# Ledger of designs, part 202: VH-VL binders against NAD kinase (nadK)

Target 1, 268 residues: NAD kinase (nadK), of Syntrophomonas wolfei subsp. wolfei (q0aze0)
Amino acid sequence: MKIILVNNRFKENTEKKAQEIAGQLSALNVEVIIDNGLDEPYAGTVDFIMVLGGDGTMLRAARRYGQRAIPVLGVNMGTVGFLSNIEINELAEYLPLILREEYSLEARMMLEVAVFQQQSLLTRVFCLNELLLRSNSPRMLSFALEISGQKLEPYRGDGLIVSTTTGSTAYSLSAGGPIADPQLDAFIVTPVASHIINKRPLVVSPEREISLHLLEEREAIIGIDGQIKMDFGAENRVLIKRAPHPLLMVNLKAKPFFTSIDRSLQRQ
Short names: E, the ipSAE of ESMFold2; O, the ipSAE of OpenDDE; V2, 0.75 times the mean of E and O plus 0.25 times the DockQ between their complexes.

## First folded at step 14 (VH-VL)

Design DD2 (from AA2 with light chain L96F; framework fv_bermekimab; at its last look DockQ between E and O 0.85; V2 from the best seeds 0.00; counts 0 for: pae E 3.5 > 2)
Fold by OpenDDE, look of step 14:
Structure DD2 (fold): chain C 268 residues (1-268), chain A 123 residues (1-123), chain B 107 residues (1-107)
Amino acid sequence: as target 1 above (268 residues)
Amino acid sequence: QVQLVESGGGVVQPGRSLRLSCTASGFTFSNFGMHWVRQAPGKGLEWVAAISYEGSNKYYAESVKGRFTISRDNSKNILFLQMDSLRLEDTAVYYCAKDHIWFSRSSYGMDVWGQGTLVTFSS
Amino acid sequence: DIQMTQSPSSVSASVGDRVTITCRASQGISSWLAWYQQKPGKAPKLLIYAARTLQSGVPSRFSGSGSGSDFTLTISSLQPEDFATYYCQQANSYPFTFGGGTKVEHK
């Protein structure tokens, strides 16, 4: 068995723990690769990914490895979030199950985000939470939203979020989006400070494609999972669709999502 | 520079066929939906047909449906309009035009037009 | 089909005048309306799309407004080169349809 431990190099506690866990796994004849974000994603084949940290670390892990259909376990290191399954102090208890591959998987839809400039692909990213388009100035954006080729009313506001159901409890929620069942595949399209007060979020089928482009010459920014940032202008377009592969999240411990929402949100 | 050049117009007899061509240059032709728009002498503009950038979707005005066929060859940067069963009321300058926005399955406007090619009838 | 009613059919104006052209759709077309300028013997030129977005290179004296069914093209101060015929076009749905045109001519 080969396992990647994903942690955050800027958090010493996660780094130390990663080393400790790596030692323990090695003693059990498990090959371990540690990914603290310093280097490029490990290109070799692996059987399991263990994410040590919070939601941010999980998001990074998802972007780096999510397309490879590898089981991903979130191990919370004392942070509050929605993406961890077990606590670090529970790892010893569940480690035998992990090694025996006695766990269930929960498929979480990811976004495939393609950003274009002058008809050329700039970047393609798979992400677990959301794509954000926002103004980079005090002025509102004016942009076109297309869903499966259908043109919606031109949007005027600070921005727009296209989120997975997983991401519904992230920035989309702060912007007034609905909380979505993570077992449901869907796009959540949430306006950010629209000049139209009654502009409502959209729940969109994962079978549809979403396109965004500016209608006016304005400075904007694209954000992905709150970790990737890039400039976005009139010469750019973003195409969003369901990623071809979901993130396979390991479910060792059943978590009551809906009954825990208030608790989780209050802690954030 | 972006340019569209129509050809194939001329004098034709009613009931016959004519094929118009539009050669594109200066832009990635395959990335844009294309249109035919016609204008009868001294009259206004009339949308005729559209084709998606991939060529998979075609749209027609009711006045030409069943008689005209829009197509494209993306490898050659050419847009076509096959006009069958031509009628006197088809007399017009025919313009080809490109969609404004690339990779769009919807049109927002036509930002580049050809010079047009005239189709007239001998009776 | 969506019918576009453009008014007036013609307007006589002088250089420096404010010119307003209206276009009404038979049904709601959101903001998906384009305006074109056409001079005699020439192909149409896109001025405005999405009802109010000025096409690149078009002078700022041109502006568009409206949404739903009623739209307006305004030339704030008419210039000599602006004498032409103007057309609105709905881009909401196929088949696309044009207004009847408005000829702006010398007073």
Scores: ipSAE 0.696, ipTM 0.871, lowest interface PAE 1.0, mean pLDDT 94
Fold by ESMFold2, look of step 14:
Structure DD2 (fold): chain C 268 residues (1-268), chain A 123 residues (1-123), chain B 107 residues (1-107)
Amino acid sequence: as target 1 above (268 residues)
Amino acid sequence: QVQLVESGGGVVQPGRSLRLSCTASGFTFSNFGMHWVRQAPGKGLEWVAAISYEGSNKYYAESVKGRFTISRDNSKNILFLQMDSLRLEDTAVYYCAKDHIWFSRSSYGMDVWGQGTLVTFSS
Amino acid sequence: DIQMTQSPSSVSASVGDRVTITCRASQGISSWLAWYQQKPGKAPKLLIYAARTLQSGVPSRFSGSGSGSDFTLTISSLQPEDFATYYCQQANSYPFTFGGGTKVEHK
C-alpha cells in the first residue's frame, strides 16, 4: 500500500507530526511519500492521500492530486474548517478502517481553469474552491461574462468569483454569495462590489462553459483557491468548466454539514 | 499580416448555385468565429451568416435562410458560403470577416475583413 | 430581428468639426453594439465594440457611448481621413443587423 502524506512545510508542527505518522505506517509495511510542498508532486501510483492540516493544505492537495481519482482524507491539526473529516488524535482509531478500505467517498466538483495570453494557453489548473477575477488598481473593471456562449450584460465593479459549491463558504460567501450544499454540483457566480445594482449571484449548471475577458485595458489578477495569482489584462481570456474528475473525499466520521455550519464559519 | 481572401464570385444566372470561399492566413483560423457580410451596389451593409470557431453553431439572416449554407474547414483555413436558389436580390459584394475575440461562441464585432468578391447576374 | 435606425443619413462637415452619429435599436441590446468605418471601394474597419471599447489602433478622437437602445459615435475633431460612411451593428443576438449608414462628407 502506498500513501502520500501532504503537509505544509511552513508549519513546523505538521512536519513533525507527518514524520511520526510516516514512521508508524512504515512499521506496518506501508510505503509513505511525504509531500511538504517543496518538490514536484509525486508522479507514481498511490492508493491513498492523507492531508495533515487545514483547508488550505487540502486545497493544495486537491490541485496536485485531485484529478487522479485517489481517496483523500482531511486530518485536522487544530484549525477546524470545512474540508477535514477526522482529528489528528482520532487517527489511531480509524487507521484499521483506512487499511481495510472501509470508508465512503464523497465526490466534490472541481473547476478546470484555462488562462490564455493572446491565443496561447498560459496555464491550465484545477481548483476546489474558486477562481477570482479582481482589479489590481484603484480603478474598476469592465468585463464580459459568457455562459455557454451567451453574453450577459457587461459587469462593472471590483471583480467576479466563479466557485464550486464547496467554495460557496469561502470568498464567494464574503462577497455575498449563498452557502450551497456541497453535495450539489453547480457553479456559483458572485459579483465583487458591483456597480450594477441588479447583478445578483447566479447558480449555474455544472455542464456550462464560463469565460471572462476585460472590455477595457486595466490591471487585474486571476486568483485560484486564494493560493495562485497571475496577472490578467486585456490580452487575456479565461475559460472555466467542470473538471474531468471530482475530488474524492474520504468519509470515516460523520460530519453533518448543516448542523455544524456556524461552528465551521466561526473558526475560519 | 492577417489576411482574408474571398473567391468564387462571378456572373451567374438566377436560380443557380454558387460557392464562395474565404482563405485565411496570418492567424489561427480555428480560434475565431467567422461571418459573411454583403453589400449591394450603392447600398449599406447586410449581415448574412456566421459560424462558431469549432463549426458547431451556424446562424443566418432571414433573407438567406434555407438557401445559403455556411461551413468551414479548420484544417485548411477555409470558410465557405454555399449559395443555392440565387435571386437578383442577392447581387452584392460578399465579404468574409473574422470575429474579434478568440475562443468565443459569441461575437463582439468583426475586426478583419476580406477585400470582397462580387456576385452578379446575367440578364 | 432587431432593427437598427441610424441618423443622420449624411452629414456635411469640415476638418476640425465635432461629428455625432446616433443609432437606435428596436429593442434593448445592452451594450452589444459595434461601429464601423467604410471608405469607397474598401472593406469596413472596426472602430468600436461593446458600445464604448475602442479597437486597438483607432485614434482617440473616436468615442462611443450609450446602452440599452440609444447609442452615439462621436468624432471629436474631424480629420481629412475621417470622411467615410459609418455603420452601427448590434451584436446582441442573431441575426445581426446593421444600421443604414451615415455618410460624412466634405463640406
Scores: ipSAE 0.473, ipTM 0.781, lowest interface PAE 3.5, mean pLDDT 90
ESMFold2 (binder alone), look of step 14: mean pLDDT 93; pTM 0.949

Design DD3 (from AA2 with light chain S93R; framework fv_bermekimab; at its last look DockQ between E and O 0.81; V2 from the best seeds 0.00; counts 0 for: pae E 3.6 > 2)
Fold by OpenDDE, look of step 14:
Order: sequence, then C-alpha cells, then structure tokens
Structure DD3 (fold): chain C 268 residues (1-268), chain A 123 residues (1-123), chain B 107 residues (1-107)
Amino acid sequence: as target 1 above (268 residues)
Amino acid sequence: QVQLVESGGGVVQPGRSLRLSCTASGFTFSNFGMHWVRQAPGKGLEWVAAISYEGSNKYYAESVKGRFTISRDNSKNILFLQMDSLRLEDTAVYYCAKDHIWFSRSSYGMDVWGQGTLVTFSS
Amino acid sequence: DIQMTQSPSSVSASVGDRVTITCRASQGISSWLAWYQQKPGKAPKLLIYAARTLQSGVPSRFSGSGSGSDFTLTISSLQPEDFATYYCQQANRYPLTFGGGTKVEHK
C-alpha cells in the first residue's frame, strides 16, 4: 500500500504530525509520500490520500489529486470545517480499517474550470468548492451568464459564485446561497451583491455547461476555492462544467450533515 | 484585420438555385457562430440563417426554411448559403456576419460584416 | 417570432441635436438587444450590444438603455457622420429579428 499524506507546510503542527504518521505507517510496511505543498503533486500511483488539516488543505489536495480517483480521507487537526471525516486523535482507531480498505466512499462532484484569453486556454482546474468572479474595483461588474446556451439576464453586481454542493457551505453560503446536500450533484450559482435586490441563487443540473464573460471593459478577478487568483478581463471567458471524475471522499465515520450545520457554522 | 468577403451573388431565374460563399480572415473562424442577413433594395435588414461555431446547430428564418441551407467549412474558413427554389422576394443584398462572442451557442450581436453580395432576378 | 417596432421611422435633426430612437419588442427580451448603424451602400455596423454595452471604437455620444421590452438608443450630440439608418435587433432567441429602422437625416 502507498499513501500520500497531505499537509500544510505553514502549519508546524501538521508537519510534525505528518512525519509521525509517516513513521508509523512505514513501520507497518506502508510506503508514504508527504505532500506539504512545496513541490509539485506526486505523479506516481498511490492507493490512498490522507489529508491532515482543515478544509483548505482538503481543497488543495482535491485540486492536486482529485482527478486521479484516489480515496481521500480528511483528518481534522483542530479546525472547524465540513470536509474532514475523523479527528486526528481517532486516526489510530481507524487505521486498521484504512489498511484493510474497509471503508465506504462518498463521491463529491467537482468543477472543471477552464479559463480562456482571446480564445486560448489559459488554465484548466478541477476544484471542489467554487469559482468566484468578482470586481477588482469599487465599481460593479456587468457580465453575461450563459447556461447551456441560454442567456440569462445580464448580471450587475460585485460578482458571481459557481459552486458545487460541497462548496455550498463555503463562500456561496456567505453570499446568500442555499445549503445543499453534499450527496446531490448540482451547480449553485450565487450572485454576489447584485444590483438586482431579488436576484436569487440558481440550482443548476450538473449536466449543463456554464459560461461567464464580462460585457464591458472592467477589471475583475477569478478566484478558485479561495486559493487560486487570476485577473479576468473583457477578453477572458470562463467555462464551467462538471468534472469528469468526482472526489472520492472516505467515509469512516458517519456524520449527520444537516443536524451539524448549525454547530459547524457557528464555529466558523 | 478581421474581414468577411461574400461571393456567389448574381442574376438568376425564379425557381433556380444559387450558392453564396463567405470567406473569413483575420480571426479564428471556427470559434464563432456565423449569420446570413439580407436586405432588399430600399428595405430593412432581415436575418436569414445562423450556424453555430461547430456547425452542429442551424437556424433559419421562416421565410427561407426548407429552401435555404447554411453550412460551413471550418478548415477553409468559409461560410455557405445554398439557396434553392429561389423566389422574387429573395431579391436582396446578402451579408455574412460574425457573431460577437466566441465559444457561444447564443448570439449577442454581429460585430463584423461583409460587403454583401447582390442576388437579383431576370424576368 | 419576436417583432421589433422602431420609432420614429425617420427623424430630421441638426448637428449638435440630441437624437432618441426607441425600439419595442413584442415580448420580453431581457437586455439582449443590439443597435446597428448603416450608411448608404455600406454594411451595418454594430454600435451597442446587450442593450447598453458600447462596442469598441464607437463614440461615447452613443448610448443604449432599457430592458424587457422597451429600449432606447440615444445620440447625445449628433455629428455629421451620424446621419444614417439605425436598426435594433433582438438577440434573445432565434429567429433573430430586426426593427424596421430609423433614418436620421438632415433637417
């Protein structure tokens, strides 16, 4: 068995723990690779990914490895979030199950985000939470939202979020989006401070394609999972669709999502 | 420089066929939906047909449906309009026009137009 | 089909005048309306799309407003080169349809 431990090099506690866990796993004849974000993603084949940290670390892990259909376990290390399954102090208890591959998987839809400039592909990213388009000035954006070839009313506001159901409890929620069942595949399109007061979020089929572009020359920014940032202008387009592969999240411990929402949100 | 050049217009007899061509240059032709728009002498503009950038979707005005066929060759940067069963009311300058937004399956406006080619009838 | 009705069909104006052209759609088209300028013997030129977005290179004296079914093209101060025929066009859905045109001519 080969396992990647994903941690955050900027969090010393996760670094130390990763080393400790690596030692323990090695003693059990498990090959371990540590990914603290410093280097490029490991290109070799692996059987399991263990994410040590919070939601941010999980998002990074998802972007780096999510397309490879590898089981991903979130191990919380003292943070509040929605993406961890077990606590660090529970790892010893569940480790035998992990090694025996006695766990269930939950498929979480990811976004495939393609950003274009003058009809050329700039970047393609798979992400677990959301794409954000926002103004980079005090002025509102004017942009077009197209869903499967259908043009909606032009958006005027600070921006727009296109989120997965997983991402519904992230920035989309802060912007007034609905909380979505993580077991549901869907896009959530949430306006950010729309000039139209009653502009409502949209729940969109994962079978549809979403595109965004500015209608006028203004400076904007694209954000992905709150970790990737790039400039976005009138000559740019973004195309969003369901990623071809979901993130396979390991479910060792059943967590009642809806009954824990209030508790989780209050802690954030 | 972005340019569209129509050709194939001329004088025809009613009931006959004519094929118009539009050659595109200065832009990635395959990335844009294309349109035919016609204008009868001294009259306004009339949309005739559209084709998606991939060529998979075609749209026609009711006045030409069943008689006209829009097509494109993206490898040659050419837009076509096959006009069958021509009628006197088809007399017009025919413009090819480029849709404004690339990779769009919708139209936002036509930002580049050709000079037009005239179709008239001998009676 | 969506019918587009322009008014007036013609307007006589002088250089420096404010000119307003209206376009009404037979049904709601959101903001998906384009305005074109056409001079005699020439192809149309896109002025405005999405009801109010000025096409690149078009002078700022041109502006568009409206949403739903009623739209307006305004030339704040008419210039000699602005004498032409103007057309609105709905881009909401196929078939695309143009207004009847408005000829702006010398007073």
Scores: ipSAE 0.759, ipTM 0.889, lowest interface PAE 0.9, mean pLDDT 94
Fold by ESMFold2, look of step 14:
Structure DD3 (fold): chain C 268 residues (1-268), chain A 123 residues (1-123), chain B 107 residues (1-107)
Amino acid sequence: as target 1 above (268 residues)
Amino acid sequence: QVQLVESGGGVVQPGRSLRLSCTASGFTFSNFGMHWVRQAPGKGLEWVAAISYEGSNKYYAESVKGRFTISRDNSKNILFLQMDSLRLEDTAVYYCAKDHIWFSRSSYGMDVWGQGTLVTFSS
Amino acid sequence: DIQMTQSPSSVSASVGDRVTITCRASQGISSWLAWYQQKPGKAPKLLIYAARTLQSGVPSRFSGSGSGSDFTLTISSLQPEDFATYYCQQANRYPLTFGGGTKVEHK
C-alpha cells in the first residue's frame, strides 16, 4: 500500500505531524511519500492520499492529483473547512478503516482550464474551486463570455468567476453567487462588480464549454483556486470544461453539508 | 500571408449543380469558422452559409437551405459549397470568408475574404 | 430573420467631412454588429466588430457606437481612401444578415 501525505511546509504543525503519521504508517509496512509542495508531484502508483491541513492544502492536492482517480482524505488540523472529513485527533480511530480500505467516496467535479496566447496553449490546469478573471488596473474590463458557442451580452465590470459547486462557498459567494450542494455537478458563473445590472449569476450544465476573452486591451489576470495567477490580455483566451475525472473524496465520518454550513462560512 | 482563394465558379444552366472550393493558406484553418457570402451584380452582400471550425455546426440562409451544403476538409485546408438545384437568383460573386475569433463556434465578423468567384447563367 | 436597415443609402461628401451611417436591427442584437468597407471590384474589409471594437490596422477616425437595435458608424474626418460602400452585419444569431449598404462618394 502506498500513501501520499500532503502538507503545507510553511505551517510547522502540519509538517511535524506528517512525519509522525509517516512513522506510524511505516511501522505498519505502508510506503509513505510526503508532498510538502516543493517537489514535483509523485508520478508513481498510489493507493491513497491524505491531506493534512485546511482547504488550501486540499486545493493544491486536488490540482496535483485530482485527475488520477485516487481516494483523497482531508484531515483537519485547525479550523474546520468545507473539504476536511475528520479531525487530526480522530485519525487513530479511523486508521484501521483506511488500511482495510473500508470507506466510501464522494465525487467532486473539477474544472479543466486551458489558457491560450493567440492560438498557442500556454497551460492546462485543473482546479477544484474556481477560475477568476479580474481587472489588474483601476479600469473596468469589457469581455465576451461564450457558453457552448452561445455569446451572451458583453460583460463590463471588474471580472467574472467560473466555479464548481464545491467552489460556490469561496470567491463566488462573496461576489453574490449562490451556495450550491457540492453533490451537484454544475458551473456557477458569477459576475464581479458588473456595470450591467441585468447580469445575474448563472448555473450552467457541466456538459457546457465556457470561454472568455477581452474585447478591449486591458491589464487583467486569471486566478485559479486563489493560488495560481497568470497575466491575461486581449491576445488571450481561456477555455473551461468539466475535468475528465472528479476529485474522489473519502468519507469516513458523516459530515452533512447543510448542518455545518454556517460554521464553515464563518471562517471566510 | 493569410489568404483565401475561391474556385469552381462559371456559367451554368438552371437546375444543375456546381461545387465551389476555397483554399486557405497562411493561418491555421482548423481554428476558425468559415463562411460563404455572395453578392449579386450591382447589389449588396448576402450571407449564404457558415460552418464551425471543427465542422460540426452548419448554418444556411433560408434562400439556400435544402439546396446548398457547406463542408470543410481541415486536413487539406479547403472549404466547400455544394450548390444543387441552382436558380437564376443564385447569380452572384461568391466569397469565402474567415471568422475573426479562433476556437469559437460563434461569429464575431469576417476578417479575411477571398477574391470571389462568379456564378452566372446563360440562355 | 433579423432585417438590417442602413441609412442613408448614399452620401455625397468631401475630404474632411464627418460622415455618419446608421444601422437598425428589426430585433435586439445586443452589441453583436460588424461594419465592413467595400471598394469596387474588391472584397469587403472588416472595420469594426462587437459594435465598437476596431479591427487591427483600422484608422482611429472610424468609430462605432450603439447597442440593442440602433448602431452608428462614424468617420470623423473623411479621407480620399474612405470613398467606398459600407455595410453593417448582425452577428447575434444565424442566419447572419447584412444591411443594404451605404455608398460614400465624392461630391
Scores: ipSAE 0.449, ipTM 0.769, lowest interface PAE 3.6, mean pLDDT 90
ESMFold2 (binder alone), look of step 14: mean pLDDT 92; pTM 0.947

Design DD4 (from AA2 with heavy chain G55A; framework fv_bermekimab; at its last look DockQ between E and O 0.87; V2 from the best seeds 0.00; counts 0 for: pae E 3.3 > 2)
Fold by ESMFold2, look of step 14:
Structure DD4 (fold): chain C 268 residues (1-268), chain A 123 residues (1-123), chain B 107 residues (1-107)
Amino acid sequence: as target 1 above (268 residues)
Amino acid sequence: QVQLVESGGGVVQPGRSLRLSCTASGFTFSNFGMHWVRQAPGKGLEWVAAISYEASNKYYAESVKGRFTISRDNSKNILFLQMDSLRLEDTAVYYCAKDHIWFSRSSYGMDVWGQGTLVTFSS
Amino acid sequence: DIQMTQSPSSVSASVGDRVTITCRASQGISSWLAWYQQKPGKAPKLLIYAARTLQSGVPSRFSGSGSGSDFTLTISSLQPEDFATYYCQQANSYPLTFGGGTKVEHK
């Protein structure tokens, strides 16, 4: 069995725990690859991915490995998150189940994002939460949104978020979007400070293709999962569709989604 | 540099057929929707037909449905209009025009136009 | 089909005048309207799309406004090269349709 341990190189305690866990796994004849974010993603075949850290580390793992259809387990290192399944102090208890593959998988839709400059592809990335288009100046944006070849009334405002249902509890929520059941496949399109009357968040079939481009010369940025930033201008277009493969999240411990949301909302 | 050149117009007899061609250069033809627009002598503009950049969707004005067929050859950068069952009312200069926005099946406006080719009838 | 009613049919004006041309759609077209300029013997030239977005290279004296069904093209200070016929065109839905045109003529 071959496992990738993903940790955050900017948090030293995750590095120490990764070494400790790698030792435990090696003693059980498990081959371990550590991905702390510094090196290129491991290119070989692996059976399982274990993410040590919070939601941010899971987002990076999803971008690196999510299209490979490999089970991914989130292990919480002390921060509250939506993407972890077990706590680090529970790992020893659950490790036998991991090795025997006695767990279920929950599929989480990802976005495929293609950014163009003029008519040339600049980059293609996959993300778990959202794409953000936002103004990078005091001036508002004027931009066009197409959904499967259908133009909506032009948007005018600070920007737009296109998120997955998993991303519904991230930036989309802060911008007024709905909380969505992560077991649903959908796009959630949430305007940011729109000046156009009655621009409400949209929930859109995952089979649609979404495109964005500016209607006026303005300085803007594209943000992906809050971790990647790119300049975006009148010469650019972005196309968004459902990624070919979902992130396969491991479920070892029952964590009822809806009960957890109620407690989180009371904390806010 | 960016250029559209129509050809195939001329003098025809009523009821006959004619095929118009539009050769594109100076841009990536396959990235843009294309249109035919006509203008009768001394009259305004009339949109005739459109075809999406992948040739998957075709649209026609009511006045030409069933008689005209738009098509494109993206490998040769050519737009076509097959005009069957021609009528006196089809007398016009026919323009080909490029949609402004790449990779869109919607129209935003036509930013590049050809010089036009005249279709007329003999008396 | 969406009918586009353009007014006036002609305008007699002098260099320096402010010229306003209106266009009404028979049903709502959001902001999906384009404006074109055509000089005699020439192909049309795109001036404005999406109701108010100036095409590259178009002088700032041209501006567009409106949304829904009522739209306006304004030339803030007419120049000698602006004597031409102007057309609006809805791009909201197929079949696309043009207005009847407005001829701007030297007084």
Scores: ipSAE 0.485, ipTM 0.791, lowest interface PAE 3.3, mean pLDDT 90
Fold by OpenDDE, look of step 14:
Structure DD4 (fold): chain C 268 residues (1-268), chain A 123 residues (1-123), chain B 107 residues (1-107)
Amino acid sequence: as target 1 above (268 residues)
Amino acid sequence: QVQLVESGGGVVQPGRSLRLSCTASGFTFSNFGMHWVRQAPGKGLEWVAAISYEASNKYYAESVKGRFTISRDNSKNILFLQMDSLRLEDTAVYYCAKDHIWFSRSSYGMDVWGQGTLVTFSS
Amino acid sequence: DIQMTQSPSSVSASVGDRVTITCRASQGISSWLAWYQQKPGKAPKLLIYAARTLQSGVPSRFSGSGSGSDFTLTISSLQPEDFATYYCQQANSYPLTFGGGTKVEHK
């Protein structure tokens, strides 16, 4: 068995724990690769990914490895979030199950985000939470939203979020989007400070394609999972689809999503 | 520079066929939907047909449905309009036009036009 | 099909005049309306798309307004080169349709 431990190099506690866990796993004849984000994603084949940290670390892990259909376990290390399954102090208890591959998987839809520059592909990213388009100035954006070739009313406002159901409890929620069942595959399209006061979020089928482009020459920014940022202008276009592969999240411990929403949100 | 050049127009007899061509240059042709728009002498503009950038979808005005066929060769940067069963009312300058926005399955406007090619009829 | 009705069909104006052209759609087309300028013997030129967005290179004296079914093209101060025929075009859905045109001519 080969396992990647994903942690945050900027958090010493996660680094130390990763080393400790790596030692323990090695003692059990498990090959371990540690990914603290410093280097490129490990390109070799692996059987399991263990994410040590919070939601941010999970998002990074998802972007780096999510397309590879590898089981991903979130191990919380004292943070509040929605993406961890067990606590660090529970790892010893569940480790035998992990090694025996006695766990269930929950498929979480990811976004495929393609950003174009001058009609050429600039970058393609798979992400777990959301794509954000926002103004880079105090002025509102004017942009076109297309859903499966259908043109909606031009958007005028600070921006727009296209989120997975997983991401519905992230920035989309702060922008007034609905909380979505993570077992549901869907796009959540949430306006950010729209000129139209009653502009409502959209729940969109994962079978549809979403595209965005500016209608006026304005400076904007694309954000992905709150971690990747890039400039976005009139010469750019973004195309969003359901990723061809979901993130396979390991479910060792049943978590009541709906009953824990209030608790989780209050802590954030 | 972006340019569209129509060809194939001329004098034709009613009931005959004619094939128009539009050669594109200066832009990535395969990324844009394309249109044919015609204008009868002294009249206004009339949309005729459209084809998506991947040629997966074709649209026609009711006046030409069943008679005209729009197509494209993205490898050669050419747009075509096959006109069958031509009628006197088809007399017009035919323009090819480029959709404004790339990779769009919708139209926002036509930002580049050719010079047009004239189709007329002999009695 | 969506019918586009322009008014007036013609307008006589002088250089420096404010010129207003209206276009009505038979049904709601959101903001998906384009305006074109055409001079005799020439192909149309895109002026405005999405009802109010000025095409690159088009002078700022041109402006578009409206949404739903009523739209307006305004030339704030008519210049000699602006004498032409103007067309609105709905880009909401196929089949695409043009207005009947408005000829702006010398007074």
Scores: ipSAE 0.734, ipTM 0.880, lowest interface PAE 0.9, mean pLDDT 94
ESMFold2 (binder alone), look of step 14: mean pLDDT 92; pTM 0.948

